# Miniprotein binders against Uncharacterized lipoprotein syc1174_c: the designs that were tried, part 13

Target 1, 342 residues: Uncharacterized lipoprotein syc1174_c, of Synechococcus sp. (p08452)
Amino acid sequence: CAVGGYAGDALPLARAIASVSDRLITHPNVMNGASLYWPLPNVAYVEGYALDRFAAGDWQLQPVHCNRIGLLLDAAIEPELRIRHQQVAEAAQATLGLSVTAAVITDAPLGVTLRQADSGSTWGTIDRPDSLLRAADQLLKAGCEAIAVIARFPDDPGAIALQDYRQGQGVDPLAGAEAVISHLIVREFQVPCAHAPALQPLPLDASISPRSAAEELGHTFLPCVLAGLSRAPRYRSATESIAESIRPESVDVVIAPETAIGGPGILHWAARGIPILAVAENRSTLDLRPVDLGVPVQHLQTHLEAVGWLAAYKAGLDPAALSPGDRRLSYLNHSVQQATSG

## First folded at step 7 (miniprotein)

Design c11 (from L3b with I62F)
Fold by ESMFold2-Fast, scan of step 7:
Structure c11 (fold): chain B 342 residues (1-342), chain A 81 residues (1-81)
Amino acid sequence: as target 1 above (342 residues)
Amino acid sequence: SPEELKKLAEEIAKKLAEELGVKVEVFVEVDGNRVYILIYVDGKLYFITVEADDPEKLAEEFKKLIEELLKKLKEELEKSE
């Protein structure tokens, strides 16, 4: 029993789903920073591009005991901030037993810029993606098996979007650019990769959302990225014969927010005919899918229902059997109400 | 579908590269309800990430944004050279 990687965003949800599954494969955003505070031995951190390749049937996942991590530092990072990140990596080795075996500074500033539109679309540039890839290649040639990228991001990529996010509204304005950076490395080198942005500290905000405070106050930052990468499975071609790998064919259930249904990743799983649990992200009873795309889904109102559904399924039960109401036989040749005594 | 959008983007990028005499590569990648469009022009990466509440809105917004970006890239390249 394995669960596909679109579980939503929260450590409590990941913990609940992990408790009722043999293995949970989850999106990097869900586990980014979570693994430090509550290690989940049956959860696999898989970067977004790699997760899509896995869903498509192109890649398989090789479990690992411990990756040698390379630290990739953007040349645009100021010396004092760079030393801070070096100290964090060394502290993670000393206190968590992680292996961070090499570090490189890019041969040119990466030149990350970004801007967010009202719709949630992110626009931006990376001036020197070649420098990023050369640094990654250097780390891999030194024997590193996973890469942690620290890129210098603009301190305020969108004042309004950042303010909204700090107050618990809208989307993280950095998330799109972070995903692009890791995607570049994973696409080119097929190794686990995660990003932690280098930013100047933001001013104190006494009314900050608890979710945003967790990011800003250090609940989710470089040590969490390093902890996640230390156990991230390696990406291998599905055509290779590898012992004890996790193959896309072994995925039994996909759990995803209703807003993700119809996306290409979900369509790969739907084509396999596995159950897709579409969870409403809002507690609202709004009908989120008036248009039928021909994708087979089980619509659920809450994450708690998804956990219960998965537990029943894993136990070998039809989850509908745990709901009140009669289940009646249907005959393929004819329908009968009831046999009458002759 | 994302594969159809990727093919369209690649065809446009090929025509743009041939017309302007520079190498242009386009990659489309997907993660849940998010689509990433990566455009390499003369060693510099331009990216767009698109999110939508449903698949039909995602497809419409993606087409509009990539067309707008390609127009801006063509204008920028003509001005600089």
Scores: ipSAE 0.520, ipTM 0.776, lowest interface PAE 1.2, mean pLDDT 74

Design c3 (from L3b with L8F)
Fold by ESMFold2-Fast, scan of step 7:
Structure c3 (fold): chain B 342 residues (1-342), chain A 81 residues (1-81)
Amino acid sequence: as target 1 above (342 residues)
Amino acid sequence: SPEELKKFAEEIAKKLAEELGVKVEVFVEVDGNRVYILIYVDGKLYFITVEADDPEKLAEEIKKLIEELLKKLKEELEKSE
């Protein structure tokens, strides 16, 4: 079992990693379109808060055949956009055979607002988190087993962060708020949850990044979220005795961007003593970072190297054996080694 | 660690409650390389999402954003009146 990925625009990468893994655990948004356009039966979609609880040893994952999905729609969504999302969900049922068994509109507009800092940090508000949780509760009482949330997000086209993202720079400015919304539901109800924002179409931009164009032109969209949720494992307490569960002890390798190595999320995995593959993603990693944090990591320049590392590891090899140069024996007795180095 | 995150949340909640004179609940949660700070003030949620490659930069950015949020919350409480 391997845990990897963190970006929703990484379909080729997700396929490559999945091909050299017995099982890949990743966020729903990381596989953006994979389940729809390229089936990956060994991939388990896990929401971020749930993944952290899993890493901490608090939760275990129960594989499912199929979830009944509830569609939760923000009352702030204009009637025309709301009908569009309803049609998308119905189209996914008709063409993909997904089970979207109920829909609910929140009893108040959720009031989502966003601001982005230069550092990539986001802050904002949700005026009515109580309304979100009541709607989720209604869907669960109706027999839904996973929840897809559609919240109305601000349409600020003049935001520099959004324009940078459209040109292939920086991070998705919506990702933080999207994660907060799903986190609220997962924390409260312990069910699979994923979010897709409701936005007005952006103006035509002939120079748009291909990755951003894929999202804006509907190449990756709500049906991908629904497809991921349909097979998302259920979250169960680690204290429960469950047949065929996935436990954090079965995780062999973690793949993360180097920016995650300085973050608290990686510390649970480091504490378990499993290999952590830190991928540079065009960033220089300070030589002292692993020493400062006490986190043992294998630093790699590319995801292709991570795929190669996994293939070697799965084959029962020390991946270091495939690197140039000879490895020498290390003596635990310094006096003995010092005596022989003459 | 979860214990450290809980203590951090309690410290933020105490500081904000003292400064604002209202009930404040704070949760700090982790999702990969991101830290989520969820602040409930009279039923309304304020959130901060931070991503950083260095724990010291992370702490500094969180401090800065909390200070900015505190200014906004003081203005909002003044307005509600």
Scores: ipSAE 0.601, ipTM 0.849, lowest interface PAE 1.2, mean pLDDT 77

Design c8 (from L3b with A59L)
Fold by ESMFold2-Fast, scan of step 7:
Structure c8 (fold): chain B 342 residues (1-342), chain A 81 residues (1-81)
Amino acid sequence: as target 1 above (342 residues)
Amino acid sequence: SPEELKKLAEEIAKKLAEELGVKVEVFVEVDGNRVYILIYVDGKLYFITVEADDPEKLLEEIKKLIEELLKKLKEELEKSE
């Protein structure tokens, strides 16, 4: 089992890793586009908080064939835009065969706001997290097993950050709030959850980066979220006796960007003594350099090298054997006739 | 480390509680490229998302954003008067 959710959006990488692993566990954002165009039957869609709980050994993952999905709609969404999302969910049911069994509108506007600092960092608020949780509770009591959240986001969350992201620079100004929304539900209810923002369409930008264009033109939109949630594993306490679950002890390898290996999830994996593949090509803006992880860290230049490493490992080879150079024996002690030079 | 993040959360919570005179709950999390700071004040959630090229710049940015948030929270509490 491989864990690669820390690499961010990486649709081609997810396909490559899935081809050389028995299972790949990854964040919803990595799966959103791939799940519609390239079925990945051995990939598990796991939200960030849940992934950290799994890494910590608190939760185990129960594979499913299909989840009944609840649609949670922010009361702040205008009627026309809300109807659009309803039609999208109904279209996904009709064309993808998904089970969206209930919908609820929050009892108060959630009040999502975003601001950008001079540094490019973002901050914001959710005025009514209680309303979000009550709506989720209603869906779960109606028999839903996973929750898709559509929250009304500001149409202009920060012109500079948005412009930079559209040009392939900086960070998605929406990503923080989206992660917070799903985190709140997963933390409280221990069920799969993913978010899709309700926004008015952005103006055409002829110079938009291909990655941002893919998001804006529907490569990662509500049907992708629903498709991912339909097969998202359920989160169960590690103390439960569940047949055929995925346990953290079954994870063989973690793939993460080199500059982000100091995060809580990575440290939990390090404590388990499993290899960490730190990929320089997948550089993050956060430069965390752990002093000592106490486990093997493979510093790799490219994702292609990570795929090669996984293929060798799965084949029962020392992956280092596929690199040029001699492998020389290291003695824990010296021969009687070989004194240390003093 | 998880303990360092927990300590940072406790330090932020103490500072905000002392300055505002109210109960504050703070959580600090890392998700891929980002550090998330989640602050609960009087039933409302305030969040901060930061990215930086190095740890020293990250801590400086967090301190700056906490100061800006503290100013906003003081203004909001005054309006409730």
Scores: ipSAE 0.589, ipTM 0.843, lowest interface PAE 1.0, mean pLDDT 77

Design f11 (from L3b with Y36F)
Fold by ESMFold2-Fast, scan of step 7:
Structure f11 (fold): chain B 342 residues (1-342), chain A 81 residues (1-81)
Amino acid sequence: as target 1 above (342 residues)
Amino acid sequence: SPEELKKLAEEIAKKLAEELGVKVEVFVEVDGNRVFILIYVDGKLYFITVEADDPEKLAEEIKKLIEELLKKLKEELEKSE
């Protein structure tokens, strides 16, 4: 599901996979503003904690027509910047027909700080996670069904990792902290949640990657968060009897970068005996071989091969039948060599 | 596995509690291709995010980041005294 670390990377892939599947479940990319302009009605956007709970068999997904969204604003955001985010939410209601029914400002500045390592790893702080959770609770008590979080992030354009990302290399240094913020709310309240950072614009760079330019020059991050949350499925216990739910038992195949398939979620799917497609085209600098971890996987070179695999599978074909060469019978009660002798 | 992540969290919590002389609560959780280390000290959250699924490289990167965080946390606590 997740590919690269750039805005727009997942949308062409998601469109291709969605066209050859009955349903696609994928992690939301809050930096992918292009998703505002291309509806994918058979795609379910699910945040990381919820996706792991779904894979484990603990949760099921309930499709929704439209969520009432709550807007959670960090008290650390300057008044002028806060008003701009308010205008964006109101614009999304007016032009996209989204329902943003309540807003709350945290009772204390959240105090988000970030530092980046050369490896692309991030560390930082949130001074007041309690204030974040109290604000979320207020929105839910007001009838909100999904939460959009805007936290004030530090303005630090000097980091090498950020500059590398702007040139089309490495990972977004903000993505880790953004994921932590949404993870805390999903874990505590079991509702769809996504984050959009509040920060000052970066200096103009004529040589930046087109994907980075799409993030920096397109829109504020909030519109794509609101659009995604408006259609995000609700998280329900797998023990509940719910009509028209997406259950973990109905998952036919998992697609992941070959470097990322060592996580607990992949092991849950492997235990169910479903095919796992490991795509090399998504690889980071690490070459983790899934077979080294004892999980059954199908190794593929490209996303195009994954699309072809899915199309064949959906058509009732063994995808291996589309590869050249004769396939011979294997006898369970005799070796092939024994069958050909005599 | 979830049990291995819990054990890693307990090991990190013990190391930080011994080095800092304060109570710490640690969670290690996975989100896609990321590993989160969430450290609570007196209501404040310190977090580390790592993108890697290679156990050996991941362990070394986590160790390096924990040492960096420990140094910074000692500075913060000394300033608050």
Scores: ipSAE 0.674, ipTM 0.873, lowest interface PAE 0.6, mean pLDDT 76

Design h1 (from L3b with D31K G32N N33G)
Fold by ESMFold2-Fast, scan of step 7:
Structure h1 (fold): chain B 342 residues (1-342), chain A 81 residues (1-81)
Amino acid sequence: as target 1 above (342 residues)
Amino acid sequence: SPEELKKLAEEIAKKLAEELGVKVEVFVEVKNGRVYILIYVDGKLYFITVEADDPEKLAEEIKKLIEELLKKLKEELEKSE
């Protein structure tokens, strides 16, 4: 569901796809950072668990004008760092006109830990998921419609993976843990949720990737999460009769990295006969090749080809019609198709 | 498939429950090209996020991380007693 691996690094791609789509549904990781600086009115910001529920046909998405956002702060955050996040939320209200209507501090430190294996796999803990859920419930009872979570993450999530990420290689080592936190809330309460980690600043590194620098300078962190959540569609049961919802049956095309094909969401789309565009230049860390899982896929080399494919499809064209070469009529009754020789 | 993920979750839960002697709940999900394993043990959440270049190595990586988790949990239980 996500393109790339950095917060905000897919915004040029999202802009291109959005320009040739009636609607684009994407994971927070795609839009999380840069949507603040280039808003896309036809893009839906949907958390990963909710995307899976949507693909499975269990949920539908209800567009909104604006959500009232609740700010959930981990009690483990140091007072100065907590005040900085408070000021960011207040600044977003003052300068962007967002509605951040309540804040709560968890009743216990969440106890987030993270460790990385040599393979790049991560594992960790959340000591107090109950405290997280109680805080979320408090915000919802106060009338909040979406939740932004700020949890205190370890300052060293894995030196090698963090260094690779800072150099523009691999994926954010925090992304997995971040997804877990928002997933817990979405699963329990069926409301839009996104996470921004609270971390101490890292030392200056003159060689860091511009995409990593954007995150470290705050360009793609909390303000963008708040902006995304302000327009995030609400999650409703597919059994409800809701006017003007986005239903899974209305999805025309799925675009995914070649290596991500085979996940539950992709398998649901494939089962419905929806075209799946597998893009080779956007390779994830997990190799889930279609040949291993028997999922029908259209393989493309570049995202530009995917944009072109989608534009043709939206225009009511068979994308193959835009390729050079003649396609000949094929008869099911072979006896009426005459071969010419000479 | 969803059924395969459910089976994997049940196998992990059974193994952990037998080793730890407590009730364990496990959820397995695939998101954004990664496999997420969520394990609840006595109200505390443990999570595993797996990356693999080769699908066949994925199962081995999951097994290794679960074994590391079991070792860590046994150490924590010893200190609590």
Scores: ipSAE 0.450, ipTM 0.780, lowest interface PAE 2.0, mean pLDDT 75

Design h2 (from L3b with D31R G32D N33G)
Fold by ESMFold2-Fast, scan of step 7:
Structure h2 (fold): chain B 342 residues (1-342), chain A 81 residues (1-81)
Amino acid sequence: as target 1 above (342 residues)
Amino acid sequence: SPEELKKLAEEIAKKLAEELGVKVEVFVEVRDGRVYILIYVDGKLYFITVEADDPEKLAEEIKKLIEELLKKLKEELEKSE
């Protein structure tokens, strides 16, 4: 059985859920700050577009022993910063035993720009998406099976949105553009892909939240991406006959923050009749409430309750059996007991 | 729905192509409670990401961002001329 997870909160939650599931499928962002420190062999690293295609029943996931990873470097990256990323990839090979088998520099600067509206909406540009796709194609023709993208992002440590995120209060202003970059490659080539931004170190902030510090201090981004991609399942058409694949029909439970359950991926799972565990404690950047969409969900207050729910379910128990109070038989036919208004 | 997203993409593409006099391709996708609008103009990608938490705010925000994009594209074309 596979347990789906779209919510992003730190490695302790992923470890707890992984310990009570046969397999956890999760978004890369859930693992990117911490997977290097504690490997989770039953966790599948699946990019967002691929996760939506999987939920829709279009794709299936093929487990792998390891992937040959291609490193795609934006030509806009300064030579010194580019060498630093090369050294990180080589260090990951030397210390983690990963296969980073080829690197390519785009034939033109990608030209990534970002702007944020008052509403928190992000808009921006990629001047040369064609250059991104040509570089990806070159890596795949060289035998790479997954792609790590390093794009040069604008340096803007003074932005209010970035400062709010550093204090643990807002959305990551880079997340939207990062999703677009990996999405372009996954949509075009149907291979595992993840992005790590290239930007200059941010100024010291003594009051930075521990969660933001784990991401910013600044040596873990690419190694975590490479570790995740090394075991990322490959994306195959659901119509193909593949041995030992993970099919959408094998997903038993979906866990998501209460505010995020309105997305198309979650709606596909709900349409399949799969339990959706909406966790109130795991607040996302999405303000969408379940009642707005009429999606049937099981509302839980804490991650600990979600872990307990999964443990009971995996043991073949109705999780309600572990709650105080009596459970009574319900008849499909009208009964005298049900007719009593007491 | 997928058909509504396709119609929105076609409407945006037509408006931008008519006003700029160039070929425009638009894709609209919804993932993780966000609307992604990807606009290809003369080989360059413009993208917009908007929270899908309020349908009325969403429509107004998309309209505002498309108008801002159109203004910037016209300014860029005038400078190139």
Scores: ipSAE 0.570, ipTM 0.844, lowest interface PAE 1.4, mean pLDDT 76

Design h4 (from L3b, 46 letters changed)
Fold by ESMFold2-Fast, scan of step 7:
Structure h4 (fold): chain B 342 residues (1-342), chain A 81 residues (1-81)
Amino acid sequence: as target 1 above (342 residues)
Amino acid sequence: SPEELKKLAEEIAKKLAEELGVKVEVFVEVNGVYILIYVDGKLYFITVEADDPEKLAEEIKKLIEELLKKLKEELEKSEKE
């Protein structure tokens, strides 16, 4: 269930951060891009609504060895395209050993539509959200513990937003709608959920961005979603007494884009008083400054600096000690400082 | 700021819900603001990415105004049937 940016292909960054952390909790956007080629056993795959509930202190995460996954198929999907997704799920079972234990076709077409505003924001419709939730309920009653949703999305190769994305200029126009679909299920049932769209193939474009090509050629496809869901932690109320859970209180450090530091997810972490690493990921946002949150915020230029900061922090060092130059004592008592100065 | 954006979205959503008598939900997540509007069992959604806070309030206002126009058209069609 990708939201904003290029869908899923941040694996080099995830690998670097995971190598210097005991556990990395991250949105599917980070992991769905080719995670099958480089497993990260200490990374937790957490859907956006669930990540927000976790940050807010409402939910805790229960690690699992394997989830039984249910496949939810939109009735709007054409028979040939539906069979293709069925084959992908069966292939994932045969080649990756994943447990995809049941499939359901919705009792009505979901009716997903998408529109782009002049501002670049997405709006749209889902005609039958009730049908989506009934199908999810059937899978859960059959013993499924996580749900993969395949909804039929509109084909629109001529849309400017899609063309910009294929050329590496913009964000995935489908990401917002995908997030809404998984959000509806996670909110209602409190189970791991992720979405992969059912689309007709796009025309060949020899100049396509490598990130977009990865999606069209199958690097970021249903098996990555299924692999992520197979080990996604279960969502539990923070009021429950559960052994071996990951609680929001156990989070040591948050890494976020500099533009997101004043954002809703970050505000929950700021209230807990933990270090926040604000990374300037794109030159176009370097002149934007986060709002003062009243907690320690470390402004960093690159992800390499964030990895170095984490390594020092985990080793029990002050990361500032690794920077050039001598540091001097700072006195809190002004009278003592003046007396010492002579 | 994102908090100001949430308040603005909630205010506009409340006006929309009161004017049309529909159910409206606002969710603020790591990657943006989501506005979900339920009309006769059908879901309309708006997703606003939080990549430029200065423009988010203006974007939400424009999107809600466009959606309000569309929803009034749908309600009028329902009344004729």
Scores: ipSAE 0.530, ipTM 0.764, lowest interface PAE 1.1, mean pLDDT 75

Design s3
Fold by ESMFold2-Fast, scan of step 7:
Structure s3 (fold): chain B 342 residues (1-342), chain A 87 residues (1-87)
Amino acid sequence: as target 1 above (342 residues)
Amino acid sequence: SPELEEYLRELKKLAEEIAKKLAEELGVKVEVFVEVDGNRVYILIYVDGKLYFITVEADDPEKLAEEIKKLIEELLKKLKEELEKSE
């Protein structure tokens, strides 16, 4: 889930980091949207549950040239809207060369509902998670290697939260439910999965935030999900012997928003003793609390500092050497240290 | 680390207590799963094959626990209303 973010709002940062990395592993919300217009060949599109399993050391990532994608359509989608999504998938095959090899309609409406509390918290239901999983199983048995899910979401999930989001304030009210849907499939079947909601278009708002406008103009729709899934690495058990895999042991550094440092994924990385860069967020709730978890982190104020830190680190430099302040030798030879101490 | 580990342990305990209470009050099978990602907590509740989910963001573990309890109470009221309609 993108806490406080918009789909694709981190693409400039992702591109800068990708330019100084051998590989960048990131959540779909970082790449969805503008990734169709600005390809990043060394970036891996990895769903949130899979990222957690990777961080925990349970899974490894197998790079692919192309996945056969299955299209999973919620029976709750109106026939006309369903045909539109079918046309989008066929257009992606025709114009982008993607492999969408099978489609299935769930055997029952999934029954997705959403409620937003005054605090901004989201809760809701999926009436038929069993129907979702049966449809996924059919696609996998047909030879699909990744699954794109289109579930029918309520047209108005929360009036206040939606208006705040459209004005560039607060969190996408759909993000949590979208994460749950892909999580269920990834947890059960261990395959790449991403979700695109089926919604009716929103009315024109001339005062809308540029980031929200980017989403409404087509950055966060099915083609972006299909493009991301087409090259998403496959999830394999860490115990398997696989040539050309990305293993959790090969991760050199983790970059996270300062507000996200408390998650279990970060704890897994910290346990490996790798550097963690905690970057202050420009748009997050600016009630900045100290992170007092004992996790070894480097707190940075800007994205530019994070890019500079990574460039130095990749070049084999101690990034601390480029910071203000004196660096002095620590003598472990007791007799020499006694001669100069005082 | 110790503070976060204690917090996660309390969340798991809360999930187990919620599952037990809902199973007792509704007379049906209940399974609860808790996932944490950054400052966001996902609570997945399976009640007789139907999934209920709660997603909460908070910088403060105490405020997060309070918000979860409020949302669980709201969910319980909704579940009892739905069950009464089917009777």
Scores: ipSAE 0.583, ipTM 0.810, lowest interface PAE 1.0, mean pLDDT 75

Design s4
Fold by ESMFold2-Fast, scan of step 7:
Structure s4 (fold): chain B 342 residues (1-342), chain A 84 residues (1-84)
Amino acid sequence: as target 1 above (342 residues)
Amino acid sequence: DPEYLEELKKLAEEIAKKLAEELGVKVEVFVEVDGNRVYILIYVDGKLYFITVEADDPEKLAEEIKKLIEELLKKLKEELEKSE
C-alpha cells in the first residue's frame, strides 16, 4: 500500500494515486482533505497522530464497513450556528446515507484561541480540554465509533494569514489548532476523529481562491468530515491479533512534499527502508533542499511523475527503465571481460 | 528515530522546568510529531496551551520552539496578572 498526503493533498491527486495502489493511506489537511469529499473504496483517512503511531509500528489499522459517528459540539457555539451544524449533519445522513448516531454539547465552552507567528508557526489555547475529552467519552459510551468535533474558532477575516489563505497563498491558519483538537481525542481514546470549525460567514470576496471558496461554500466543511469518518479505519495496538488489518510493514511507498522530507515524520518511514517520493509541485511545500536519509529518495517535479512511478513499481518494473537513455551493466570487479570478440 | 525521540523528551523536560520556575505552578509538557509538524502541548492548571511548528531543519526547529515558548510565557504572565 501507499502512504501519501501529509498536509496539502487534493482529491484529484488522491484519486490518481488510488487508481495505481491496492490501498492509499492519506493524511490530508483537516479542512481540505483529499479523501473527505468523494469516498474512494481503497483510500483510508488516518488522523496525524494515528498516522505517526502507525509509521512507528505502535498501531495497526482495522478497516470498517461503516462507523457510527458522534457529533461533538463546542458549548461556545451560538444557538443559531449550532442549529446550522445540526441541519448539516442531518442533511449528510439524508443525502449521503451516513450514520450520525448521537450528539453532545460540551459541558463548558472549549475556549479556543489562535495566533500565527511571522514564521507561519501557530500557537493558541484550549481553556477546557477536559470538557472536550468528557464529551468524547460520552459519545463513545453511547456506541459511537468515530467522532466529528465542531469547535468555535475566533472570527478574524482581517488577519493577514487568513486573508493570504483566502487568496490561495500559504497554509490554512486553522489547520494546526484543528489537528491539536483531533489529536487530543485520538491519543486518549484511539478512535478516528476529525474537526470542522464553527465560524461566522465571511464577507463576499470575488477574487477568493477556488480551494478557499470550496471551504466557505460548504464543499469541504462538516459533510466532508462526516464522509471521511464513516469509512475511517479503527486504530488498534500492533500487539493485537486482528483479521484484515493494515500493518505498517505492508506499506510499499511514501509520497510526500519535498518540505516534509527534512521533517521528523519521514524518519519513521525511512527507518523501514521503503522508497520515498519527494514531490516539488505540491503547492503546500516551500521547495526546500532535502537531506540524505540513507534510503532511496526519488525527487520528482510533478504529481503526474509520482503516479507514473507508482504504476511502474506496482507492475514490477524498475521505474528508471521508463526514463530516457540506455542503462548498462555494472561490473563489481575491474578484471577484463571474458567475452570481447565479435 | 530513537535519538530524535530522546531529544524531544529532553526538550519537553526543559520547557516544563523553565515554565514551572517562571510561573511557580505545576506544568506538564508533551512534544509529539505529525508528518513535518511538531506539536508542543503545555498544560498549566488544567488549561492547554499549544504550539505547532513545521520544520525542515532540526536546529531551526529548536530555536523556533524556544522563541515561541518565550512569547507564550509572556502571554501567560499577562493572563495570570489580569485574572488574579
Scores: ipSAE 0.594, ipTM 0.821, lowest interface PAE 1.0, mean pLDDT 76

